# VHH binders against Bifunctional D-cysteine desulfhydrase/1-aminocyclopropane-1-carboxylate deaminase, mitochondrial (DCD), part 12

Target 1, 364 residues: Bifunctional D-cysteine desulfhydrase/1-aminocyclopropane-1-carboxylate deaminase, mitochondrial (DCD), of Arabidopsis thaliana (Mouse-ear cress) (f4hyf3)
Amino acid sequence: SPPSWASHLRPLPSHTFSLAHLPTPIHRWNLPGLPNGTELWIKRDDFTGMELSGNKVRKLEFLMAEAVDQHADTVITIGGIQSNHCRATATASNYLNLNSHLILRTSKLLADEDPGLVGNLLVERLVGANVHLISKEEYSSIGSEALTNALKEKLEKEGKKPYVIPVGGSNSLGTWGYIEAAREIEEQLNYRPDDLKFDDIVVACGSGGTIAGISLGSWLGALKAKVHAFSVCDDPDYFYDFVQGLLDGLHAGVNSRDIVNIHNAKGKGYAMNTSEELEFVKKVASSTGVILDPVYSGKAAYGLINEITKDPKCWEGRKILFIHTGGLLGLYDKVDQMASLMGNWSRMDVSESVPRKDGVGKMF
Key: E = the ipSAE of ESMFold2; O = the ipSAE of OpenDDE; V2 = 0.75 times the mean of E and O plus 0.25 times the DockQ between their complexes.

## First folded at step 4 (VHH)

Design G14 (from E5 with Y101L F104Y; framework vhh_7b2m_4; at its last look DockQ between E and O 0.58; V2 from the best seeds 0.00; counts 0 for: pae E 5.9 > 2, unsure alone 64.1 < 65, grease 27.6 > 24.2)
Fold by ESMFold2-Fast, scan of step 4:
Structure G14 (fold): chain B 364 residues (1-364), chain A 124 residues (1-124)
Amino acid sequence: as target 1 above (364 residues)
Amino acid sequence: EVQLVESGGGLVQAGGSLRLSCAASGSIFSTYAVGWYRQAPGKQRVVVASITSGGDTKYSNSVKGRFTISRDNAKNTVYLQMNSLKPEDTAVYYCAAGRPLYDYWSGYEEYDYWGQGTQVTVSS
């Protein structure tokens, strides 16, 4: 059943699938360079699964249930070539015995070639997703709604029963994923013997459903934390309007500008990285053992540290919860760009004086 | 498509033991949750035990401590080990399997597939 503070929202979910491994852990996260008095904690939504890892499976628990309730046998979604959402949708579809069709946008020169097996593409192709490539130019001129509807019509003519999931799973129903995440955090804090309470919640914004859900849940529920979203594409004004559409679709009766603070963390552009962003991801990994993805959580964390550094007094004494939204496989798409940052290797120096005997070493 | 076949039912004296098996067709069974239900004549079908795809188990209060549910995904089979049987355990036992689908309101599992049932009779 919904939380009591969310019972007035519409649509109200009828069913869910248990796909994600919940609850995900909350623990202290000691990033280097934080000012005195600021506490940073991390919510490990990268632990929602292996092949389902990240924020998207929380939305898919609701969206896949609607697909099955509508008697769909096929799921269609759309995203960039290294989309975490498309990978999670392909995996969830396989678990639920549904066919998946992924419309993936890539560069014009690469749209006519096999897209390969790097990162998310390997998982998608291994679990049996049907991959349909389009160019960025085609995506820009046609739009995601018309593209997914065209594929839907084609599959219906072939006797299939498709259900369409929008970019990133970001619609009113999918927003319930992070409304429920807010309840989960609330319950985790209530089970603690201490009175830990977060002043701020920080998360990356790519498609808008995650930030809409967590900000609404924080606003309506017991968390009452200020939500900060770091956008990795488009601009903050676009997302205020988009999130407002989701809130209106839920009949929430709140203004997006009152419940979330959206910061621009786009940098060089969507899915593109500055050298400083990649160096930051390496530094975080080496100092904390947490590996951020460079497209979403890495840009959000980098943006957060920049905001804290710019005005440390505004963050003094605050407890911040950062939500890690997953995306580890995206690092494999960045190998060439990160090669110059990785100098920590050497050939083992084994002198003639080290004793040697045939057969003493085993391979495993 | 999944088909379920129950086996292992029969007659047993009070205090005895039986092991029920639920065999499934299809490789997707390992991703499904499985429940055991029972129905005595003139009564409603009630849940006995369930097991998730990951192996987490739940038991009704009437059988907790006496019954054990387990799964062998390599054999596409789920077992219900019934110990210390009582006459009140007499019923037709059904296996049910499904995707991990839950009614959001009640939180209860919903199953896609049901077996035909196997009779368990416990004499006094």
Scores: ipSAE 0.450, ipTM 0.748, lowest interface PAE 1.9, mean pLDDT 89
Fold by ESMFold2, look of step 5:
Structure G14 (fold): chain B 364 residues (1-364), chain A 124 residues (1-124)
Amino acid sequence: as target 1 above (364 residues)
Amino acid sequence: EVQLVESGGGLVQAGGSLRLSCAASGSIFSTYAVGWYRQAPGKQRVVVASITSGGDTKYSNSVKGRFTISRDNAKNTVYLQMNSLKPEDTAVYYCAAGRPLYDYWSGYEEYDYWGQGTQVTVSS
């Protein structure tokens, strides 16, 4: 059943799947240089799975249940070439014996070529997803809804029953994934032996559904934490409007600007990194062992640290929960950019490193 | 598409035994969870037992210790061994298979494929 504080929202989900490994851990995150009395905690939504890992599987638990309830045999979704959403969707589709079709945007030069097997693509192609390439220019010009509808019509003519999932799983139904995450956090805090309570929740914003869900759940439920979303693409005004659309689709009766504060953290743009962002990801990894992806969680954490540095007094004494939204597989797409940041290596100096003079093996 | 056909029902005296079979068609049946349900006259259909593709079993409290669910994936068949039968076990028994959806409100499992049912009558 929904949380009691969300039972007035419309429409209510009718079905769900259990796909993610939940609950995910909440633990201290010992970043250096925080203001006096400031505590940083991390919710490990990167632990929701391996090939299903990240924030998207929470949305897919509702979206895939609707697909199956509607008798779909096929799922269509869309995203960037290294979309974590597309990878999670392909994996979940395979779990549920559904075919998947992924529309993946890439550069114009690469759209006519084999997309390769780096990162998320390896998982998608290994589980048998149907990959359809488009250019970034076509994506920008045509739009995700028109592109997915065109593929839907093509597949229907072939006798298939497709279910379309929007960018990032971010529609009002998918928003329930993070409404439930808010309940999960409430329950985790209630089971603790201390009186831990968060003043702030921090999360990356890529498509809007995660921040809509966690913000609404915090607002309506017991958490009452201020939600800070760090947009990694587009601008904050776009996301305030997009989130408002999701809230309106839930009949929530709240203004997005009242429940979330959206910060611009896109830097050079979606999936593009400055050297400072990549250095930050490396620094966090080396000092804490937590691997942030450079596209989402890395930009959000970098944005948070910049806000704290800009006005440390505002953050003194605060207890902050950072939601790690996963994305590790996408890191493998950044190895060339990160090579100059990596530590030294050496050939191990052993007395027996010289090639052996033995002949070929003997078979008996 | 999976088709399920139950068999093995009939009339039995209290304390007796019956073995129900659920024969399945379809190439992916061995990957599905399977449940047995029953519906007494005038009552709603309720779960009796279930078995995962990996062989993990669950039973309702009313049948635990008396009924045993098992599967033979080579024969595409799931069985319900019913021992120590009671008059309250009288019902139409249905086999169901698939990936269980959960009803969000109740939390009860729902399955995609259902058989036609087989009557079990336990006389007092």
Scores: ipSAE 0.117, ipTM 0.586, lowest interface PAE 5.9, mean pLDDT 88
Fold by OpenDDE, look of step 5:
Structure G14 (fold): chain B 364 residues (1-364), chain A 124 residues (1-124)
Amino acid sequence: as target 1 above (364 residues)
Amino acid sequence: EVQLVESGGGLVQAGGSLRLSCAASGSIFSTYAVGWYRQAPGKQRVVVASITSGGDTKYSNSVKGRFTISRDNAKNTVYLQMNSLKPEDTAVYYCAAGRPLYDYWSGYEEYDYWGQGTQVTVSS
């Protein structure tokens, strides 16, 4: 059943799938440069799975259930060329014996070329997703909804029963993914003996569904943490409006501007990184062992540190929960840009005095 | 479509053991969750044990420690090992399989396919 504090929302989900590995752990995250007394914790939603890794699977648990309820045999979704959502959707579709079609946005120059097998593309193509490339210009001029509908109509003519999932799974139903995440966090805190309470929740914003869910959950539930979203594309005003639409769709009766603070962290743009951002990701990896994707969580964390740096005193003594939303596979698309930042290697120099004997190092 | 056939039921004395088998037809069985249900005379059908496609198991409180659900995907078969049987375990046992759909309201898993059931009788 829905959380008690969310039972008034409409519509309520009827079914869900258990796709994600839940609950995801919460642990301390010792980022360098934090103010005195500030505690940073991290919710590891990157541990929701492997091929399903990330925040999107939480949404898919609801969305796929609706697809099945509607007797769909095919799933359509849309995103960037390295969309974590698309990868997760493709995999989840196969888990449920559904066909998947992915509309992937790429550059004009690459729209007519084989997209390759880097990162998320490897998984998507391995599981047999139908990949439809579209240029950024076409995407911009036509719109995601019209594109998915066009494909839907085509597939229907072919006798298929497609279910369309919007970009990022960000609709009212998908919002329940992180409403439930809020409940999960509450439950995790309740089982702790140390009475841990978070003052702030931080998360990346790419399509708005995640922040809609977590902020609403925090607002309505027991968390009562201030939610800070860092938008990795477009602008904060866009997402305030988008999130409001989701909230209204749930009849939540709340204002997006009251329940979430959205900061601009797009930098150069979606899936584009500055040298500083990449250096930050590397630094975080080397210092903490936590690998942030440069597109989402990396930008959010970088944004957070920048905010803290601007006014350290206001963050003193605060407990912050950062939600890692996954995206590791997308990092492979950044290897060329990050190559110069990577650690050194060497050929192992073994003394000639070390005895050599054939067959001692058995591998078979 | 998946067909399920239960076997292994019968008459057993209290304290005895039985092993039920649920054989599934179809090539996609490995992707399905499977549950064992039982229905005693005059009672509602209730879940006994379940196993996900990944092998995660759940048991009702009444059978915990006594029953074990397992699956062999190579044989498209799910088993229910029932030990320390009690007269209260007397029922028709049903195998159910399908996508791991969770009812958001009731908290129960829903299955697409059901077997015809096998009778288990435990005498005192």
Scores: ipSAE 0.347, ipTM 0.710, lowest interface PAE 1.1, mean pLDDT 93
ESMFold2 (binder alone), look of step 5: mean pLDDT 80; pTM 0.818

Design G15 (from E5 with P100T Y101I F104Y; framework vhh_7b2m_4)
Fold by ESMFold2-Fast, scan of step 4:
Structure G15 (fold): chain B 364 residues (1-364), chain A 124 residues (1-124)
Amino acid sequence: as target 1 above (364 residues)
Amino acid sequence: EVQLVESGGGLVQAGGSLRLSCAASGSIFSTYAVGWYRQAPGKQRVVVASITSGGDTKYSNSVKGRFTISRDNAKNTVYLQMNSLKPEDTAVYYCAAGRTIYDYWSGYEEYDYWGQGTQVTVSS
């Protein structure tokens, strides 16, 4: 059943699956260099499970339920070559015994070669997803809706029953994933013996459904935290309009600009990193043990620290909840760029070691 | 696969205490939600308590204030501390772990793994 503060939204979801391991933990996240009294906490949505999931599985709990309710045997979605959404959709489809078809936009000029097995591609191909590669130019000229519809028609002619999930799972139904996440956070805070309350919630924005859900939930529910979204593609005005479309589709009766603050954290561009962003990810990992995805959560955290550095007085005394949206396989796509940052290697000195007297070794 | 082994059941007098243990083997247990269920003779199996991977707990109204669920991820074990036991607590207690599969409005649950159960009998 929906949260009491969300019962007026329409349409209400009828079905859902529990695919994720919920609730995910909330704990203190001690980054160095924060202003006095500023507390950073982290919501570990990287721990949602389902083969290194993240934020997308929360949306898929609703979208996959609709697919199954409509008697689909096949799921189609679309995204960039290292899309966390496409990897999560492939894994969820396998869990539910559904065929998956992924339309992936290559980062290269031509789409005529095998895209390889790096990062999300390995998981997708291991769980049996059917990968359909397209170029950036084809994606731009045709558009995601026409591309998914073309594949849908082809599969229907082959006797399949496809269900199409839009880019990032970001539609009104998928938005319920993070409306429910807001309820989950409320419940976690209610069961604490202390009076912890967050002033701010911070999250990466790639497609818009996550920020629409969490900001609406924070606005309508008990959290009442200011939501800050850091966009990793397009621009903030695009996402204000996109989120407004999701809110209107839910009959929420609120303006996107009232419920979320969208900051540009695109940097060099979608799926591309500056050296400063990668060094930041390394520093966060070494100082806190938290490994951020360099494409989404890493850019959002870097953007947050830059905002704090720009005006430390306005963040003094605030309690901030950062949502880690997962996507750790993005690091493997960055190995070549990060190699120069990694120096913690040495040959073990065995000069004083004594060989076994019997001359017989064991591997383990 | 994950195997769940319950222990700590037995016969106790009303007002007494008992600690049940649920030990898991062979998996990523720390990421799993774990629930304790019980089934009394002639009754339906019902939830008693649950604990998430993050340590958040839920209790049925019949045991609130008397039972405490906790987990030790280093030992892959979940505990149910039962205090102020009543004859009505007599049942076979089951440990269940995994993800919950259910309809949004129906509330039907199914865990991936279940233990064989341990008998708790409260006299008096």
Scores: ipSAE 0.016, ipTM 0.324, lowest interface PAE 6.3, mean pLDDT 86

Design G16 (from E5 with F104Y W105L S106T; framework vhh_7b2m_4; at its last look DockQ between E and O 0.08; V2 from the best seeds 0.00; counts 0 for: pae O 12.1 > 2, unsure alone 64.9 < 65, grease 25.2 > 24.2, placed apart)
Fold by ESMFold2, look of step 5:
Structure G16 (fold): chain B 364 residues (1-364), chain A 124 residues (1-124)
Amino acid sequence: as target 1 above (364 residues)
Amino acid sequence: EVQLVESGGGLVQAGGSLRLSCAASGSIFSTYAVGWYRQAPGKQRVVVASITSGGDTKYSNSVKGRFTISRDNAKNTVYLQMNSLKPEDTAVYYCAAGRPYYDYLTGYEEYDYWGQGTQVTVSS
């Protein structure tokens, strides 16, 4: 059943699946250079699974349950070529004995070529998802809703029963994934022997559903933390409007601008990295052992640190929870750009441990 | 497609034992959770015991300590060992299987596949 503070939202989900490994850990995250008294903590939603990992599986617990309730045999979704959402959807579909169709946008030059087997795409092709490439230009001009509807109609003519999941799983039903995450955080804090309370929650914003859910849950529930979303793709005004649409679809009766502060963190644009962003990801990995993906969590964490550096007095003494939304598989798409930052290697200098007795043996 | 066939029901004296079997068709049975349910005359069907694909078991309070659920994935079979039977255990017992799918409001698991049931009658 929903949290009591969310039981008035409409519509309520009818069903859910248990797909994610929950709860995910909350622990200190000791980044260097924070202002006096500032505490950074991390919620490890990168640990929601392996092939299902990331924030998307929380949304899929509701979306896939609706698909099954409607007797779907097929799932359609859409995203970028390295979409973590599309990979999680393909994996979840196989777990549930559903076929998946993925519409993946890539550059115009690459849309007519074999997309390869890098990162998320390896997992999708390994599980046998049906991959359909489009150019970024086609995506921009046609739109995700029209593209998925066209494929839905085609599959219906073939006798299939498709269920469409929007980009990033970000519709009002998918928002329940992070409404429930807010309850999970409340429970984790209540279980603690101390009185830990977060002043701020920080999260990457890709498609809007995650920030809608966590912001609403914080606002309605006990957390009451200020939510900072770092947009990695579109301008903040777009996301305020998009989130408002999700809140209205839940009949939440709140204004998005009252419950979330959305920052621009796209840098060079979606999936494009500056050298400074990649250096930051490397520095975080080497100093803390936490691996941020350079597209989402890396840009969000970099954006947070820049905000702290710009005005450290605003952040003094605050307890900040950063939500790590996963995305590790997408890191493999950045290997060439990161190569100069990586540690060195060597050929091991070996010798036979003892003299050979027959010319081919080794003795230690 | 999964089909479930229960067997092992019958008439027993109070204090006695029965072992129910649920035989399943299909090689993918090992990935399914399985539950035993019972329905007494005029009552709603209720859960008795369940076992996950990983072997974790759960029992209703009315049978805990008396019933044991187990599975043999090599034989595609789940068992319900029922000991210390009481007249109130009289019911049709159903085997159910599926992936973990929950009614959000109630929190109870729902299953896609059900057997036809086997009668258990416990006389005093």
Scores: ipSAE 0.296, ipTM 0.723, lowest interface PAE 3.3, mean pLDDT 89
Fold by ESMFold2-Fast, scan of step 4:
Order: sequence, then C-alpha cells, then structure tokens
Structure G16 (fold): chain B 364 residues (1-364), chain A 124 residues (1-124)
Amino acid sequence: as target 1 above (364 residues)
Amino acid sequence: EVQLVESGGGLVQAGGSLRLSCAASGSIFSTYAVGWYRQAPGKQRVVVASITSGGDTKYSNSVKGRFTISRDNAKNTVYLQMNSLKPEDTAVYYCAAGRPYYDYLTGYEEYDYWGQGTQVTVSS
C-alpha cells in the first residue's frame, strides 16, 4: 500500500515484484575533512545485490510488475554502453523468465564491431540479453523513444509481447521506487533508540527518476530533509523540467524547484572522469572502505565535498545522508585511468626466508 | 521444482478450529514467501494470509484475529491455524509459494507454485 502521505498521488501502482534485498543499511560514513559537527551517513543501495546493484532495481520492482500485468514476455530498454540500468534490467528479466533486449549507445564512431565484455557488458551477455548496438549519432538524431518503438514493432511482428522501459527507468511509475525508499528510510529512523534526523539527503542524478522519488517522499513525508541532487550529465535546468514532468504525471501538485536542489557535477561529461574525481574515489576507498562508482556516486560525493569546502559554515552541525546508488562495474571500465593512482604493490623480499626441506611445497 | 501439498482440512462445526499444513518438497522453500488462498464454489480465489521468508505476516480483514499463519523452515512447512470458524469460511484452501508479485494496494501476493488444495467445510 502507498505511504499515507502519498495516497493522493495518481495513478497508484497496480503491482510490485520483490527483486531487491531491502531494507539496505544506513551507517556512519567518516570522510576526513568535514566541518566541525557535520555528520555524514550513507544509505547502502549498492547492497541490493551485485547483479542488480544500485538504485535501478527499486524502479524495476514497479516497472517489471507492469510488464507482467500486460502479459509481456520480453522487455526492451535503452542506455549508454556502460548503463547500470540496462545491466539491472537484463538481470531482473532473467530472474523473472523474461527475454531482454538492450539498445546500447556506443562511445565509438561506428556500431559495427562487437562492443566487448568490459563491466556491465559481461553481466548482460552472460545472462542472455540481446544487445542491439547503435552509434551516438543515431541515438541523438533518432531519439530513444523512436528507437525503442522501432525495436518493439520488429519484435511484435516476430510474435513477441514486448514491454518498453525508458532510459534509466525514469517515468512516473518508476518514480515510486524512490517514493518507497523515502518510506524505508523513515521506518529505519523510527526503529532507532536515538533521535537521528537528517537535515540533507544527497544523491546522484543521471536520468531523474531517483531524485524525483526521494525528493517527493522527503517533501510529503516525515523526513523533511533538503534533497541535493548532483547531475552527471546534461544540466540542472534540464533536470528541473524533467522532474517536473514526472511530478505532474503523479498529480503531486508541487514544483520541482521547491523540493530538490540540483547541482552540476558533470565534470568532463557523462561517463568521463577528471583525474581529481578518480583520486577522490581512491581516497574514499582507502579511508572508509566504501567503493564509489566513478560515473554516478563518485561524482555526487565529490560534488558534495566541493560544496562543503566552498561554504563550510552552512554545513556545520548538519546531518547528511548520502545515497550510494551502486554501479561498481563502472569502476572496472576505469582501470587504465586509475593505474597511475595505484602504487600499493611490491615484490616480496624472500632473501632471509628458509626454503622447505622437501624442496617444494604444495600450492595449498 | 517446488511441490506443495496441503493437509488438515475437513468438516468442523461453527466456532470450532482447524490447523492446515502446507508441506514443500525442495531445499529452496525457506527463501520463499508463502500465502494461503481460498476459493468457494462459483466465486473468485481470494487471499487469506501470507508469510515472508523472514517471518513477517499479513492477513485479510475477514480473518484477522481468528487465523494465524506460521512457518517451520526446518520441516519445510507452513501452517494456518484457524479459530472461531464461521460457515462463510467454507472453501478449498490453497497454499502458494515463490518470489511474490504483490498487489500494491493490499500488499497481497500472487505466486508461481501452487498446491492442489484442501477442502474446509464449516457447518452451521
């Protein structure tokens, strides 16, 4: 059932699947260099499971249920070559005995070569997803809606029953994933013996559905935290308008600019990294044991620390919840760029070691 | 490959009690949610109660306070204790198991594995 504070939203979802391992943990996240009295906490949406890992599975719980409601046997979605959403959709489809078709936009000039097996591509191909490669130019000139509709028509002529999920799962139905996440956080705080209350919630923004859901839930529900979204592509004005469309589709009666603060964290551009962003990810991993993905959560956390550094007085005494949106397979796509940051190896010095009397030992 | 077998049904007087059992074959039952459904002749199948793999329970309004669902994962069995039975409780009772597809408004589950059903008849 919807939260009481969201019962006026329309349309209400019909059904959901239980796909993610919920609730995900909330714990302290002790990054160095925070202002006095500033507390950083982390919501571990990366713990939804490796193959499903991150924010997208929360949306898929609603979207995959609509697919089954419509008697679909096939799911179509679209994204960039290292899309976490496409990987999560392929995995969820396999779990639900649905065929998956992924339209993937390559970063290369031509889409006529095998895209490879790095990161998300390996998982998608292992679970049996059908990969349809397109060029960046084809994506920009035709558009995601026309591309998915063309594939839908083709599969229908082949006797399939396809259901289309938009880029990132970001439509009004998918927004319910993070409306429910807001309820989950609210319940987790209620179970605590202390009076922990967050002043701020921080999350990456790639497609807009996650920030729409969590900001609406915080606004309508008991959380009442200021939501800060760090955009990793496009610009903040684009996302204010996009989120407004999602809110209007839910008949929420609120303005996006009132419920979320959108900051530009794009850096070099979508899926591209500065050396400073990668150094930040490495420092976070070494100091806290938390491994951020470099495309979404890494840029959002880096952007947050930059905002705090610019105006530490505004952040003094605040309690901030950062949502880790998963996507660790994107880190493996960055190995070449991170090699120069990784000096923690050496040849073991065995000069003072005494060999075993039997000459050679067993491997184990 | 999960198979479900219901037992414990029968004839009982109004105000009496019955305990239904749903026994599962297969090692993965403990990870599944389980629901009890019932269907009277000429009527639609309706949900009665459900239990998650973690032990959380839900009940339909018509049986709240009278029925209790429980599970024993060591025995691969789920129970439905039915107290204060009424003639309108007369139905074939089915157990169902799996990763549930939930009705969002009610929170009730739909499942992919179903038992054969057990008849419960409550005389007036």
Scores: ipSAE 0.433, ipTM 0.773, lowest interface PAE 1.2, mean pLDDT 88
Fold by OpenDDE, look of step 5:
Structure G16 (fold): chain B 364 residues (1-364), chain A 124 residues (1-124)
Amino acid sequence: as target 1 above (364 residues)
Amino acid sequence: EVQLVESGGGLVQAGGSLRLSCAASGSIFSTYAVGWYRQAPGKQRVVVASITSGGDTKYSNSVKGRFTISRDNAKNTVYLQMNSLKPEDTAVYYCAAGRPYYDYLTGYEEYDYWGQGTQVTVSS
């Protein structure tokens, strides 16, 4: 059942599948560059699974339940070539013995080529997802909804019963994923002896469902934290409108501009990184051991640090919860760009005086 | 984590009544749905009644009109009033709380937290 503070929302989800490993942990995050007195904590939603890792599985718990309820035999979704959502959807589909079709957006030059097996693509293709490549231009001109509907119609003609999940799982039903995440965070805080309370919640925004859920949950529930979203594509105004649509779809009766602050963190664009962003991700990894996805959480964290740097006094003494939304596999697509930042390897130099014996190093 | 403790079970004659209680630990119990389940010897565990955090109730067909589920959030307790008890109501009764979900492995609805159960025996 929904949280008590969300019971007035409509429609209410009927049920969910247990797919994610919950609750995800919250711990201190000693990110470099924080002002004195500012505490940064991190919600590790990258720990929601391995192949299901990230924020999207929370949405899929609801969306897949609806798919099964509708007696779907096939799931359709859409995203970027390295979409974490698509990877999670493909895997979740197999968990439930459903076929999956993924429309993956890529460059015009690559749309007719084998997409390869890097990062999320490895998992998607390993689990047997049907991959349909579309160019960015086609995506832009046709639209996500029309593309998924076209595929749906095609599959229906083939005798399939497809269930369409929108990009990022970002619809009213999917929004419940992070409404529940808000409840989870409340629960985690309630059981702490230190009476920890967050002033701010920070999260990346790629499709809007995550921020809609967490901001609404924070607003309606006991968290009452100011939610800061860092958009990694498009622009803040787009997401304010999009989130408003989700809120209206739930009959929440709230204004998106009241419950979330959306900052532009797209940089060069979706899934495109500047050298500074990649250096930041590397620095965070080396300093804290937390691996940020350069497409989402990396940009959000980088955006946060930039905001703090612009006005450190505004952030002094505040307790901030950063939500890590996963995306580790996508990092493999950035290896060429990050190669120059990597190092610390050498051929081990073993003295000839060290005794050698055949078979002493057992391999099995 | 929420701990659930059932009480109120026992031996009763057919036509009699029992009131089961499920006491929960934790401050967020009021936000959880609660379900009563029962498991008879040699049978599967089945849902008997459920109540949402908002107070909406559901009952299995076998207990409709006889059983009533209610909750007292101030006491962090959910009750199952069982009237007109029948021998077929004999089972171990379990309290469950949390967010109801379907386990994709079993295909059954589950809850996050479960009690240890209380025995209800109805004699003919």
Scores: ipSAE 0.005, ipTM 0.216, lowest interface PAE 12.1, mean pLDDT 91
ESMFold2 (binder alone), look of step 5: mean pLDDT 81; pTM 0.821

